VH-VL binders against Uncharacterized FAD-binding protein C1783.01. Designs and how they scored, part 46

Target 1, 263 residues: Uncharacterized FAD-binding protein C1783.01, of Schizosaccharomyces pombe (q9us28r162to424)
Amino acid sequence: YGIFAAPILDVRVLTNPGAVKRTYNLCLDISKYPLLEGKDWKIGGSFGIMPPNSDAEVLHLAHLLKIPQHELYVTKVLRTNGGRWPTIWGEDKPRCLYTSLYHIFKWCSDFISKPPTKSLIRLLAEHTLNPVEKSVLLALSDFRQDESYCRICTQSCVTLPDILEAFPSCHPPVDHLISALPQLMPRWYSISNDPSLANKRLEMAFTVQEYHSPNGQSRTGICTGFLEDLALAFLKARHDGSLANKKFTVPMFRGVQQNPFAK
Below, E stands for the ipSAE of ESMFold2; O stands for the ipSAE of OpenDDE; V2 stands for 0.75 times the mean of E and O plus 0.25 times the DockQ between their complexes.

## First folded at step 21 (VH-VL; framework fv_ozuriftamab)

Design i3 (from z1 with heavy chain W104L; at its last look DockQ between E and O 0.90; V2 from the best seeds 0.82)
Fold by OpenDDE, look of step 21:
Structure i3 (fold): chain C 263 residues (1-263), chain A 123 residues (1-123), chain B 106 residues (1-106)
Amino acid sequence: as target 1 above (263 residues)
Amino acid sequence: EVQLVQSGAEVKKPGESLRISCKGSGYSFTDYWMHWVRQAPGQGLEWMGIIYPGDSDTGYNQKFKGRVTISADKSISTAYLQWSSLKASDTAMYYCARLGRDYLKGSYPFDYWGQGTLVTVSS
Amino acid sequence: AIQLTQSPSSLSASVGDRVTITCSATSSVRYMHWYLQKPGQSPQLLIYDASNRATGVPDRFSGSGSGTDFTLKISRVEAEDVGVYYCQQYSSYPLTFGQGTKVEIK
């Protein structure tokens, strides 16, 4: 979808083992990045990374939705009536897409980092078999009951999978669910070096974000977790001498933001 | 070819127990929801409940909750509907129906039906 | 529960006539389907998702509608079209059917 695969040239671990937080630095090759006309890399600007959801999260969601694994990967024709979906860019037009449920959940749908909307909760409630569970979900979706909604969505970092686990009789239609979920958005990082002076190398540092589900399970941010996995895989390959036989890239958004206040 | 074959007609008395069956073939039985639908004599269709044979996840229309039990044996691709104590009002044709699906297009109709099982309950 | 009301409850038509059946829901329905139950047979899927003909369904059958109002049309009714037609919603549990529309041929 017009994503630039930026090669990773180097990885450094910036924190010591056992540190409370894990911080890494990546060196990216942006020599082939397709800059828009009139755009350039500027210190103080920003660039976007398009992280996918982890396979573990996708498969877990598929399991909760009772989607057979063999159907998850089947390529289907999807026709849209309009809009920019499944991306945040491009023309607003009807589309004929060849895709799979796996691909949609992997690259297009944010079901982890965004709290469920009231409309999404309402959808879930309408397709809940247990009357007690349904009642609870309906209450949460009630616009007049903001306190309950806020408690669930803001205090405990509740995700769609968390809700589906908590309400096992909930079985929403997948297409409607996909439509109700926000699109997976790029994560923006600040440009802290001058690539023009560094042979088109972009340095980025990131700290892995950690969250806890309502049941106490540890999770990482979508992007920082994704980047950490890449970083660790790179380091491993470098260590065992297999780096030359592997390709490590970071999916970059096809846009660079310049600081309008920078001279 | 997808087929749903139900057990034969039943004649029972009030208070008796009964289990009727629906055997699926021609598809992955464990991957599709199976529904039960009732039709009283001369009446319309009424949804009773649902089961996912893969893990026996079940749900019921509250009208029938506690009076019927839906179950499945995936080893023989068979779904069941059973009563512990029949009533005269349970006299009806009972259909099993598979819930079809197209996840991307959003299609969830009853695409295949059993031939029906007539249950007659009378003194 | 979402209630579905069909109109008419019954109709008699001549072969070749145009037939229209409506289904009204108490609340908005995203998934509406139509079934035909021929005499002495099980229901069979006719239209799914308001406007799509099921496999093997003749093109004289068509469906339309959204929200709370849906329509099934037969452009030229044939003798084999005799039976009871049902609308059905999958938008909310419990699943519900219309009361049915009996179609007879004069």
Scores: ipSAE 0.864, ipTM 0.945, lowest interface PAE 0.5, mean pLDDT 92
Fold by ESMFold2, look of step 21:
Structure i3 (fold): chain C 263 residues (1-263), chain A 123 residues (1-123), chain B 106 residues (1-106)
Amino acid sequence: as target 1 above (263 residues)
Amino acid sequence: EVQLVQSGAEVKKPGESLRISCKGSGYSFTDYWMHWVRQAPGQGLEWMGIIYPGDSDTGYNQKFKGRVTISADKSISTAYLQWSSLKASDTAMYYCARLGRDYLKGSYPFDYWGQGTLVTVSS
Amino acid sequence: AIQLTQSPSSLSASVGDRVTITCSATSSVRYMHWYLQKPGQSPQLLIYDASNRATGVPDRFSGSGSGTDFTLKISRVEAEDVGVYYCQQYSSYPLTFGQGTKVEIK
């Protein structure tokens, strides 16, 4: 099962302008989705969206890691020792991939939606030069107690970039960092219509998830923020009369349903 | 060809200041960490600190912090190691070394070294 | 700080001998490198990431190991291999070197 780039056919705003909660409806063209033989779309079924990190977040992380911008896009051979990465459900095997740091940070690594693990924070501490900064990171990664970690990292919605900004003497090896980051995972949505009766169009609604960083800046969830950016760009193109010359797509795939014969 | 060319040998007295240099060529100077390593007479190698010449981000081995200043002038592709007040214990050979990198495969060796600058501090 | 201890601290070998140098770390090391400092020269990279030969290094040099124990081997030593061999870790700041292994040819 590959990822399908579903064109956006329409966007409707379901909440009033300026509302604290923002909800949108997307209409997606699934007419060219490669369905397996004998399978079809159903109301109440599910599909997954693979939300990428934004280019701004990728470039910011690269800056914090001292990765020159031109080297971010260099395609190199990457050899894995096993596992399913970069796929969610592929075979657990060693792989030889042609990829770039940009692609890995854009589509494969989750450095925004979850706080860094204690093991990742320990890696950061080992590569931190300032002794005060290092002692704080060591305390956060201390497996003998969770109180500091929970208060600072989980309750305050701290991300890897937040830590790198707060601890400027931390310079971790990039390959080790990539191996320690969680994989970006799909977000699941329900199909709200019957696509076979709606000319092979899929409708879904989403509400933007918001939270605040430790310094009070507003942030959005990775998937609903991505979807909102697409929705707003579509609406702007429609307003400006440029819609016919632009392409807006959502990276999605049909949900895996339980085998009917497994029950 | 990557080259790191250091300034010449120095003979100094305690209390004097000194700045030695390391000029990098044959690569993008601002895109690689530069490290300083010292070797006291008849002794092994000691890591002193780092600089990223692109933004002058610096870090020190705590043993040497406050004793030496690491800096760079990216316009002339040159890194510096500087003392404001030398001690006899500063007598050593000083090397600059470039940190090699492969962001995906993982390596981080000192792949190129300067020829060394001998600093002698005696009364 | 991760301390690295090399063994032996010195040795004398005849041309054609096999030489083995070990490096033991006080904690696990993900990135271990080996350098040779020939008399009167700056150090030069021999082996990076435990087992990879640097460009231009003869295949008589090999490296192995993981965790806390690493080994450098010279399958048949040559007269030009004289000098001091150092291991070096890049897993935790401060970066550290082993104390060195002096190899002399007799």
Scores: ipSAE 0.737, ipTM 0.895, lowest interface PAE 1.3, mean pLDDT 87
ESMFold2 (binder alone), look of step 21: mean pLDDT 93; pTM 0.951

Design i4 (from z1 with heavy chain W104I; at its last fold request DockQ between E and O 0.91; V2 from the best seeds 0.86)
Fold by OpenDDE, fold request of step 22:
Structure i4 (fold): chain C 263 residues (1-263), chain A 123 residues (1-123), chain B 106 residues (1-106)
Amino acid sequence: as target 1 above (263 residues)
Amino acid sequence: EVQLVQSGAEVKKPGESLRISCKGSGYSFTDYWMHWVRQAPGQGLEWMGIIYPGDSDTGYNQKFKGRVTISADKSISTAYLQWSSLKASDTAMYYCARLGRDYIKGSYPFDYWGQGTLVTVSS
Amino acid sequence: AIQLTQSPSSLSASVGDRVTITCSATSSVRYMHWYLQKPGQSPQLLIYDASNRATGVPDRFSGSGSGTDFTLKISRVEAEDVGVYYCQQYSSYPLTFGQGTKVEIK
């Protein structure tokens, strides 16, 4: 789906053990990267990574929504009336494709990186059975009361799963929920080297973003956490000599920007 | 084949307790929400509450909250509706109904209904 | 709660007639369903999601509508179509039904 699987050629840990933050450098093989017409690898530009949600997050959300696991992976026909969803490229048009709930949550829905919109919270409220819980959610969804929303949702980095956990009587319809979630978008990183001068190798440094849920549970950013997992897996494979029989790739968005501020 | 079979008709007096049942078969009982719907004599349908048998998560129409208890025994694929103290106004036909689902298409109808349990409360 | 009002409350038709039942909601409804309760029977799903016929439902039944206004049509009513029709919404709790439309045959 418009994604290039860039092979990881090397991984370097740039921070020492015990450092407050963890920083890695990935060396990606972009020799086969399909550059869009008129685009080129230029220092100062940016490239996009298409991270998935972690399996843990997807399964957790599925659990909160009471979606049976066997149904999560069932392939069905998805028909849209317009837009680009569940893709992030192409024209605004109705789409018909085979997908699964797992795939949608894994690759298409962003339910972690941003707090739920007021519209989404309103939806949740409408499907909340406990009157006290419902009233709280309605208050949060009120466009006239932005302060409470900002304080509770934005400042505390509350996610959809957090809300569902906090309001156990909330049981939204899954399709409507999905439609109300933002699309999972690429994360952009700066082009810091010229691959043409480096045997088509793209260097990618990233620092793992760490957050805490309202309940104190540690979490990472979607993309940096995903990349760290890959990095660690690569390092482990290298250590045990199993790299030859494993494939490590980073899903790259099929598009580069000449200017990171360009649309 | 999906089937919902409810317990037989009940005749009770005010103040008595009662529990009626709805047994599901032909599907994964624990994976589908079960609803209770009431129909007073000559009246329309009224939603009472909901239960997820997998974990016994329950919800109620506020009109009935505190007066009825919805429960389930997943070991025998049975949902229950019970009263601690019946009133004459509880006289009605009670239906259990399964909530169907299609998460992709967004379909959530009551696709299967029990045959109903008539509860008559009179002094 | 979303209130659903059906029109008419009752009607009498001759076999072969076209029947139209409407359901009006106080708020926008994403999930609207229609049920038929035949005399002495449990309700049965007739139309789901406004316009989809349930399994086994004859093609003389059709549903349409969106937002707050929904319609159930019977192109050629038959004797077996006698009963009370209910619209029902799943857009918000508590779930609610219309008051019902009683259909009789002359």
Scores: ipSAE 0.905, ipTM 0.962, lowest interface PAE 0.5, mean pLDDT 94
Fold by ESMFold2, fold request of step 22:
Formats: C-alpha cells, structure tokens, sequence
Structure i4 (fold): chain C 263 residues (1-263), chain A 123 residues (1-123), chain B 106 residues (1-106)
C-alpha cells in the first residue's frame, strides 16, 4: 500500500501566457489505483500528493554540506530509536531502513518550505567557527526572545541553504541535521470531477505558489513547483513527439473524507 | 591503507618561520576534513583548526588564529601548518588527524593520525 | 567552549584488573570519542560515539554514557594497555579533549 504513481494522461494550461498567476489542469490515470473493498472515489473528496524536493535543491544542499556526489547515492543502513518517521501514519517504533542521503533529502526532509527552527539554528551556531557568525546564530536561536528570529527567518522566507550560504564558517554534522529537519508532508487537493462517471481518470487544477527569497530570487512552493515541472516536461515531450518514450507520474494517495454532518 | 605521513622534526629559533606538512594517502584526500592537534611537552592534546582540502575552506581555534596558517595542496595530497614567527611556547608535538565521515550514523571521530612532527623552538 | 574533565588523572593497575575512566562535560555532548596514546606513539581511536569500538580494538574495551557523563572501561587490563587515555567531543567548536588519564601497568 501507500503511495500510487498516477500516470499523467493530459495537461492543459488554464491561464494565458504572461498572466500573473499560472494555473494548470492535470488528468491522472487512476485505473490501477489499489482500492480496498467497499471503498470508492467520491466527488468533493480529497487526495494527497507527496511532493519531493527538486534534484537541484538536493544537490545544492549536498554541496553546501560538502557531501561528495559518490556518497550521496550510496545505500546505507539507518537505524531509528522510535517515532513514525519516515512514514506519515505508521507505528511509533524503532526502524532499520535501507536508504541513501539522496532519498532522505529528496523525499523525507523539509529544508525549503519552512524556516529553520531555533533548535536547528542553535546546532548551526555550535558548529560555527567564526565568532561573529556564531554570535549572530546564537542571537537568532535565543529562546528568550523572538524579535530577531521572526524578522529575519520567518518574515524573509529564509531556508536552511540560505543560512549555510550566509554563514560560511558553519559546518554542522549531517546526521543531526537530518534528525532536526521537519518531515516532508503531503499536500491536499480536492477532486473536481466525478471519477465514478469517468471510471479511469481524476482531474485536478493547481495554481503555482510563488514567493521571493531574501536575495529577491523567485521561488515556488514545493508541491506546485514540482507539479509545474512535470506539467511543462509533459507538454514539451508532447510537442517534441517523445511522449511515447517517457513516463510522467504524480505520487498520490486517496484521502479519507469525513463529513461531521453525515452519518 | 589510509596513511598520514608528516614531515620530520624541526629545531628552530624564536622569530623564524616554519612550515610542516602532512601527506595523506590511501583515501580520497579532498573529501575529508583534516585537523591539526598540538601536544606541548608533558601536556595533553589541544585542537588547533581544520581544513577541507577540496576547496581549502579553513577554520581555527581562536587561541591560534593569527599565530598559524593552515593550508593544503590537493594536487599532492598534502596539508600544511605554518608559522611566520615562532615563539618558544610553540615547542610541541604537532599531529594531523583525519575526521571520519558517516553522514547517517554521525560519529565524526579522528580515525587516523599522523606520526607527529616535533617542533623545538629555543634560543 | 565545552570543558571535559577525566577521572582519575592517573592510576596504576595490575594485569587482569578492571579499569574505569570517566569523562564529565560542562554541557551536553552528542558526539564523544575515546583515544589511547601509547608511550612514544600518536593517539589512536578506541571508542567512537560513546560506545562503538573502532576496528581492531579488543572487546575488553567498552564505552557508555550520554549527556554530560561518559565512561570507558577495560574489563581485564593487559600490559599493552599502558598509556594516556583521552576523551574528545565533537558537539561544539572549538573541539576539546579531556586532560588525559595516565594508566600504568605494574
């Protein structure tokens, strides 16, 4: 069970070129989605998409952490002492996992959509050699006041890579970073068609969420940026006649729909 | 087999310059942090600083900042520790040590050490 | 900086004795390692990350502890175990070592 790789059947651009907002429609093939007996797709229900971090963001973080490329992809044993990670809804238990740093950063760690926590910034401070840089990080991590943290980290959309670039004498241990980073979580979307009437497909629309980094660079939200990249790659492959040689899928799962007014 | 081979013992006078070396072999020299550790006569171990030979990123214990320079030449897999003006208090054994890497288990010990370079500074 | 204090500072033991060395930190340490410097030699890694034996280290050596208090034990001391034992932390720069524990074998 778990996450289904839904093939993209079609992509439509819903906004005119040059529009302020970019909106797309995706048509997904759910014909092979494993449904439990007695369960069906419902109009107005929800489904989840598990967005990965982009390869560019993963490689950039690895570079900042001085992780050699040959080490990034090697499968290794990871043992946990408890908790539900890397699952969303699994049991709270110790685990023995066979994974890579690439897979952890790609699918499991959220180092983009949320600012680093104060506890993560304190870890960075402890592993910072330049005393001026360290004092700034200590001030940002000070649990007794939030002024500096809110103004600099949350209001300016600062990410872990932004901090590592701004503080070049900071060399944190990677395993502690992994344990301190938030887990990547699914993003929820509404089903806009009736899949029972269109037995083999699900349609959804999304608008690209944009924001700017402290340097003014445009950034997209993890999920809508991921979906836009897929949508554009699909459209390019269709235009170039190479669709037959490529697979485009969206990692998704059916949501549990609760209506407090229905029995 | 991983080896760190340091340059030979040095006898110097106060005010003289000195550069000692540490040559790494048997591993990817540019992919590991190299540290320098001193041990004054009859004393314990004291951490001096680090370098990442892949990009020459360096850092210092503030006690030694401005007193020594840490550098590396990756083309010959060699790290250096250098003084521009030695003092008698610089008399010590100097070790290079490699920082072990396990990004998932997260241990980071000094897993291999050089044999040491004795530096004696006296008038 | 995190200060590490070892106890005892020195000891004499007979072959076969059980030896216990402690290392206390002024603040919590996530990464603690132990080294042995035999007479006339450079330090060598014994225990990493509090409790893991380095390659080639006999099973008579064991480590334990967390937070601020760490322990190295030698279950049955041998003549070759003579030297100075150091704990070392990798949790905060500057990196620091304990002052050392000199072990002499009678």
Amino acid sequence: as target 1 above (263 residues)
Amino acid sequence: EVQLVQSGAEVKKPGESLRISCKGSGYSFTDYWMHWVRQAPGQGLEWMGIIYPGDSDTGYNQKFKGRVTISADKSISTAYLQWSSLKASDTAMYYCARLGRDYIKGSYPFDYWGQGTLVTVSS
Amino acid sequence: AIQLTQSPSSLSASVGDRVTITCSATSSVRYMHWYLQKPGQSPQLLIYDASNRATGVPDRFSGSGSGTDFTLKISRVEAEDVGVYYCQQYSSYPLTFGQGTKVEIK
Scores: ipSAE 0.783, ipTM 0.916, lowest interface PAE 0.8, mean pLDDT 87
ESMFold2, look of step 21: ipSAE 0.745; ipTM 0.898
ESMFold2 (binder alone), look of step 21: mean pLDDT 93; pTM 0.953
OpenDDE, look of step 21: ipSAE 0.871; ipTM 0.950
ESMFold2, fold request of step 22: ipSAE 0.748, 0.781; ipTM 0.901, 0.911
ESMFold2 (binder alone), fold request of step 22: mean pLDDT 93, 93, 93; pTM 0.951, 0.951, 0.951
OpenDDE, fold request of step 22: ipSAE 0.882, 0.898; ipTM 0.950, 0.961

Design i5 (from z1 with heavy chain W104M; at its last look DockQ between E and O 0.91; V2 from the best seeds 0.82)
Fold by ESMFold2, look of step 21:
Structure i5 (fold): chain C 263 residues (1-263), chain A 123 residues (1-123), chain B 106 residues (1-106)
Amino acid sequence: as target 1 above (263 residues)
Amino acid sequence: EVQLVQSGAEVKKPGESLRISCKGSGYSFTDYWMHWVRQAPGQGLEWMGIIYPGDSDTGYNQKFKGRVTISADKSISTAYLQWSSLKASDTAMYYCARLGRDYMKGSYPFDYWGQGTLVTVSS
Amino acid sequence: AIQLTQSPSSLSASVGDRVTITCSATSSVRYMHWYLQKPGQSPQLLIYDASNRATGVPDRFSGSGSGTDFTLKISRVEAEDVGVYYCQQYSSYPLTFGQGTKVEIK
């Protein structure tokens, strides 16, 4: 179950300018996707896209954590004692990884799509110097009651960057923060065409999800924002006549079919 | 070579002001937290507060809040600890210390220390 | 605030002795560090993150522990090891040190 970099063959905009929602169709080249013997793409099947965080979100988080830009990109050795991280379905084993903070924040850590856990908020409270700020974070992390946490964190779509901005005296250790963040997970999409060996292409449609942060700034969902950026870059390259000089790919993999009797 | 060089010993009277300094060299001064630690005569170590010289983000141990001011001048790679009105109880050795960092391994020790500045406050 | 209590507060050792110093915390500590302050000098880092030896520190020094209980060991004390040893936590502000363990060489 490796991640396949599927080339984009075509992009269509499915909504008119000025529409309330933005919807696109992508056509992906799956001709080189490694399938196990006897397996094939199925009508009504699904596939997963592994979305990265945007560079803007990664750089913003690094700024809030006071990580200098040169340190963000330095490749270092990371040793794990076991588990499947950073893979989704890989073997549970110790790993020696050559990676950077940029790569971890870009591809491995979900600091946007899920609210911080109470455990993470407790870590933030412990590394907060202002007593008023600390008391608020301690109350949010209190396992004995969920009222404040649900109202403030889950119902208001609060993210880790939102908390770091709201609590400027909070300076958590970066490695503990990474260990406490959930792993970025794939997003699932339906195949919108009947893929065949003769065609060897996969079509899918997506609608951009938008959110508003507590400070009023809009942002897109991780996966659909990533896909829109690729779609717009492809369309610009096609319009400019530079498409042949550029490569656009979507990191994807085949999903498990839902009908156990389909073959 | 990382080096923290502090200003010289001071003898002061109660009520006087004082600013002591810590100059960092051999590293990117603006990219590391600088801490202040005091040691009263015959006593152990006590953490006072922090500054991030890159943006002057500053924090204090509540015990010392309002008693001292921590600041930095990044143009000359220097951090400061300042009193507006000294007390006899401020007599101590004061150290600056750089917070080390290894984001992949979670190491946040005071990896380099200044030589110390002895402040004596007596009538 | 996390209180750190070292044991013993003071000890006297002969060259070649094994020395063990403990540090006990009032709550769990993820980041525990050890420093040596030799007579007339500023503190110097010995052990970081419980068990990692700082650059230039001889291998006779070792650290261990997790949670609330940590130890520093000197396998064969040398005359240059005289001074006060401090543990320090970086798990919760305010940052705190142990009260110190004075090691004398007789």
Scores: ipSAE 0.716, ipTM 0.890, lowest interface PAE 1.4, mean pLDDT 86
Fold by OpenDDE, look of step 21:
Parts: sequence; structure tokens; C-alpha cells
Structure i5 (fold): chain C 263 residues (1-263), chain A 123 residues (1-123), chain B 106 residues (1-106)
Amino acid sequence: as target 1 above (263 residues)
Amino acid sequence: EVQLVQSGAEVKKPGESLRISCKGSGYSFTDYWMHWVRQAPGQGLEWMGIIYPGDSDTGYNQKFKGRVTISADKSISTAYLQWSSLKASDTAMYYCARLGRDYMKGSYPFDYWGQGTLVTVSS
Amino acid sequence: AIQLTQSPSSLSASVGDRVTITCSATSSVRYMHWYLQKPGQSPQLLIYDASNRATGVPDRFSGSGSGTDFTLKISRVEAEDVGVYYCQQYSSYPLTFGQGTKVEIK
């Protein structure tokens, strides 16, 4: 979808083992990044990374939705009536896409980092078999009952999978669910070096974000978790001498944001 | 070819127990929801409940909750509807129906139906 | 529960006539389907998702509608079209059917 695969040139671990937080530095090759005409990399600007959802999260969601694994990977035609979906860019028009549920959940749908909307909760409630569970979900979706909804929303750690686990009789239609979920958005990082002076190398540091689900399970941020996995895989390959035989890239959002307030 | 074959007609008395069956073939039985639909004589269709044979996840129309049990044996691709104590009002044709699906198109119709099982309950 | 009301409850038509059946819902329905139950047979899927003909369904059958109002049309009714037509919603549990429309041929 017009994503630039930026090669990873180097990885450094910036924190010591056992540190409360894990911080890494990646060196990216942006020499082949398709800059828009008149645009350039500038310190103080920003660049976007388009992280996918982890395979574990996608498969877990598929399991909760009772989507057979063999169907998850089947490529089918998806027709949209309009909009820019499944991306945040491009023309607003009806589309005919060849894709799979796996791909949609992997790259297009944010079911982890955003709190469920009232409309989404309503959808879930309408397809809940247990009357007690349904009543609870309906109450949560009620616009007049902001306290319960706010509680869920303020707990940024509550995800769609968490809700589905908590309400096992909830079985929403997958297409409607996908339509109700927000699109997976790029995560933006600040440009802290001058690539023009560094042979088109972009340095980025990130700290892994950690969250806890309502049941206490530890989770990482979508992007920082994704980047950490790449970093660790890179380091492992470097260590065992297999780096030359592997390709490590970071999916970068097309377009560079310059600081409009920078002179 | 997808087929749903139901057990034969039943004649029972009030208070008796009964289990009728629906055997699926021609598709992955464990991957599709199976529904039960009732039709009283001369009446319309009424949804009773649902089961996912893969894990036996079940749900009921509240009208029938506690009076019927839906179950499945995935080893023989068979869904069941059973009563512990029949009533005269349970006299009806009972259909099993598969819930079809197309996730991309958003289609969830009852695409295949059993031939029906007539249950007659009379003293 | 979402209630579905069909109109008319019954109709008699001549072969070749145009037939229109409506289904009204108490609340908005995203998934509406139509079934035909021929005499002495099980229901069979006719139209799914308001406007799509099921496999093997003749083109004389068409469906339309959205929200709370849906329509099934037969452009030229044939003798084999005799039976009871049902609308059905999958938008909310419990699933519900219309009361049915009996179609007879004069």
C-alpha cells in the first residue's frame, strides 16, 4: 500500500539487561525512500512507521471469533463502496481488493491500541447470546451511562480481545466488526539526525511500551513491540553470522512530515 | 455436496423425553454454526438456538431456555435437539439449518436446511 | 427482539403477474434474508443480504431495501413459485422471521 521497506543497517541496545525499560536504537537506510517532490529530511521533522499487529494477536482474535485457520489465509475479493480503506491515503473511491482476513487483521485493523467505541460495543451486544452478558454490553454502550464506558475508555489497556474473552457468548459478524474497527495508523517518530549529512541514514531510538491486560497479562505497544522483535532478530542474526542471508526492514509510511514551525 | 439429514418423525406423550438429530455432510462440520428452527402446524418459522460444533458453544432463544438442550457430536458430524419433558405445545416440525458465511461480503444466511423432523406430542 | 412484519400475509396471483412482498423491521437490520418454503418442503434460501439471489434462483426474483424496510419482488410469477415466503434478520439475537406471506396461483 505504498509503504517503504527501510533496510535496517544497525541495531544498538541502549539499556542494560534488567532495566525497567528497554530502549533500542535503529539505523535505517533511507537512501531509496521515495521523497515527494520538494520534500526533504530535516531535523525536527517526523517520519511514520506502519507496524502490523503481531501474528499472536491476529491468531488469538481469529480464535475468539471462531474463524477457522484455513479460512483466515484465503485470498478473496473485497469490494468497498467508497472511502480510503484499507489505507489512510489514496483516493476516496470504491475499491476491489484481493486480500485475506489475516491480512486485514495484520495490517489494516487496530483492535489493540484503541478503546472500543460505543458503536462497536453496541454491535457486540447485539450479537451476544447470553442475556446477562448482553445486558452488560448494552449498558456499556448506552450514551447516557458514561461512567461505565469512560471506565473502559480510560483503561487504555482494554482491547477488543479482552472484551471477547470477558463475554464468551459474544459472536459478532466479522465484516461488520472490521468495518467498526479503526484503521491501523502510523506511529510517528522525530527525526533526530540529519540524514543528508549521514549518507541517508536515519537514526531512531524507541522505548518498548508495556501494558497489562485486565487479567494481568503483559503486552507491548503495537509499534514498539514490533520494532523490538525486529531489533532482537537482527541482533541474533548478526551474532550467528546469518545477517547477510536475511532481510530486515521497517515499514515506513510514505511521506515525511516537516516541522511547520521550524525555520 | 452439503447435506443435512435429520432423524425420522417422532410420536410422543407429554412428559416423555426426546432427542432428535441432524447429521451434516459434504463440509467441515466443526467450522459452521448449526441452528435449530421450529415450525408449529400451520405457523411460521421460529428460531430456537445455535451451536458451534467445534467447541459446543451454544445459545438459546429465551423462549426455549431451560426446556431444550442443543448439543453436538463432532466425531459423527451430528447436532442434537433434546427435551427432558415434552409438552403438547412442542408439537411441530423441527429444522436444522447451517449458517453460511462470507466474511468479505458480509453474508450470513441459512444456506442449507435439513428435511425436518416432525414431532407430535399428544396424550 | 427485532420484530419483522410482512405484507401482505397472503396473496393470489395469476401466472405472469408481478408480485411484491414487503418486510418491515422494528429496528434497523443489516442482514436481511428471504426464504421460500414450498408446500411440503423445507425452507430454502432465496435472497441473502437484501438483494442477492441464492444459487439457482431465477432472475425473476429480486430483493431490495435497507434499514427497516425490505422488499421481495417476483417479476413474472410461475406455478412453481407457490409457497410461503419469509424474511429473516441476522442483525440481533434472538434471530427472528417474518410471519410469512402465502403466495397462491389462481
Scores: ipSAE 0.857, ipTM 0.941, lowest interface PAE 0.6, mean pLDDT 92
ESMFold2 (binder alone), look of step 21: mean pLDDT 93; pTM 0.948

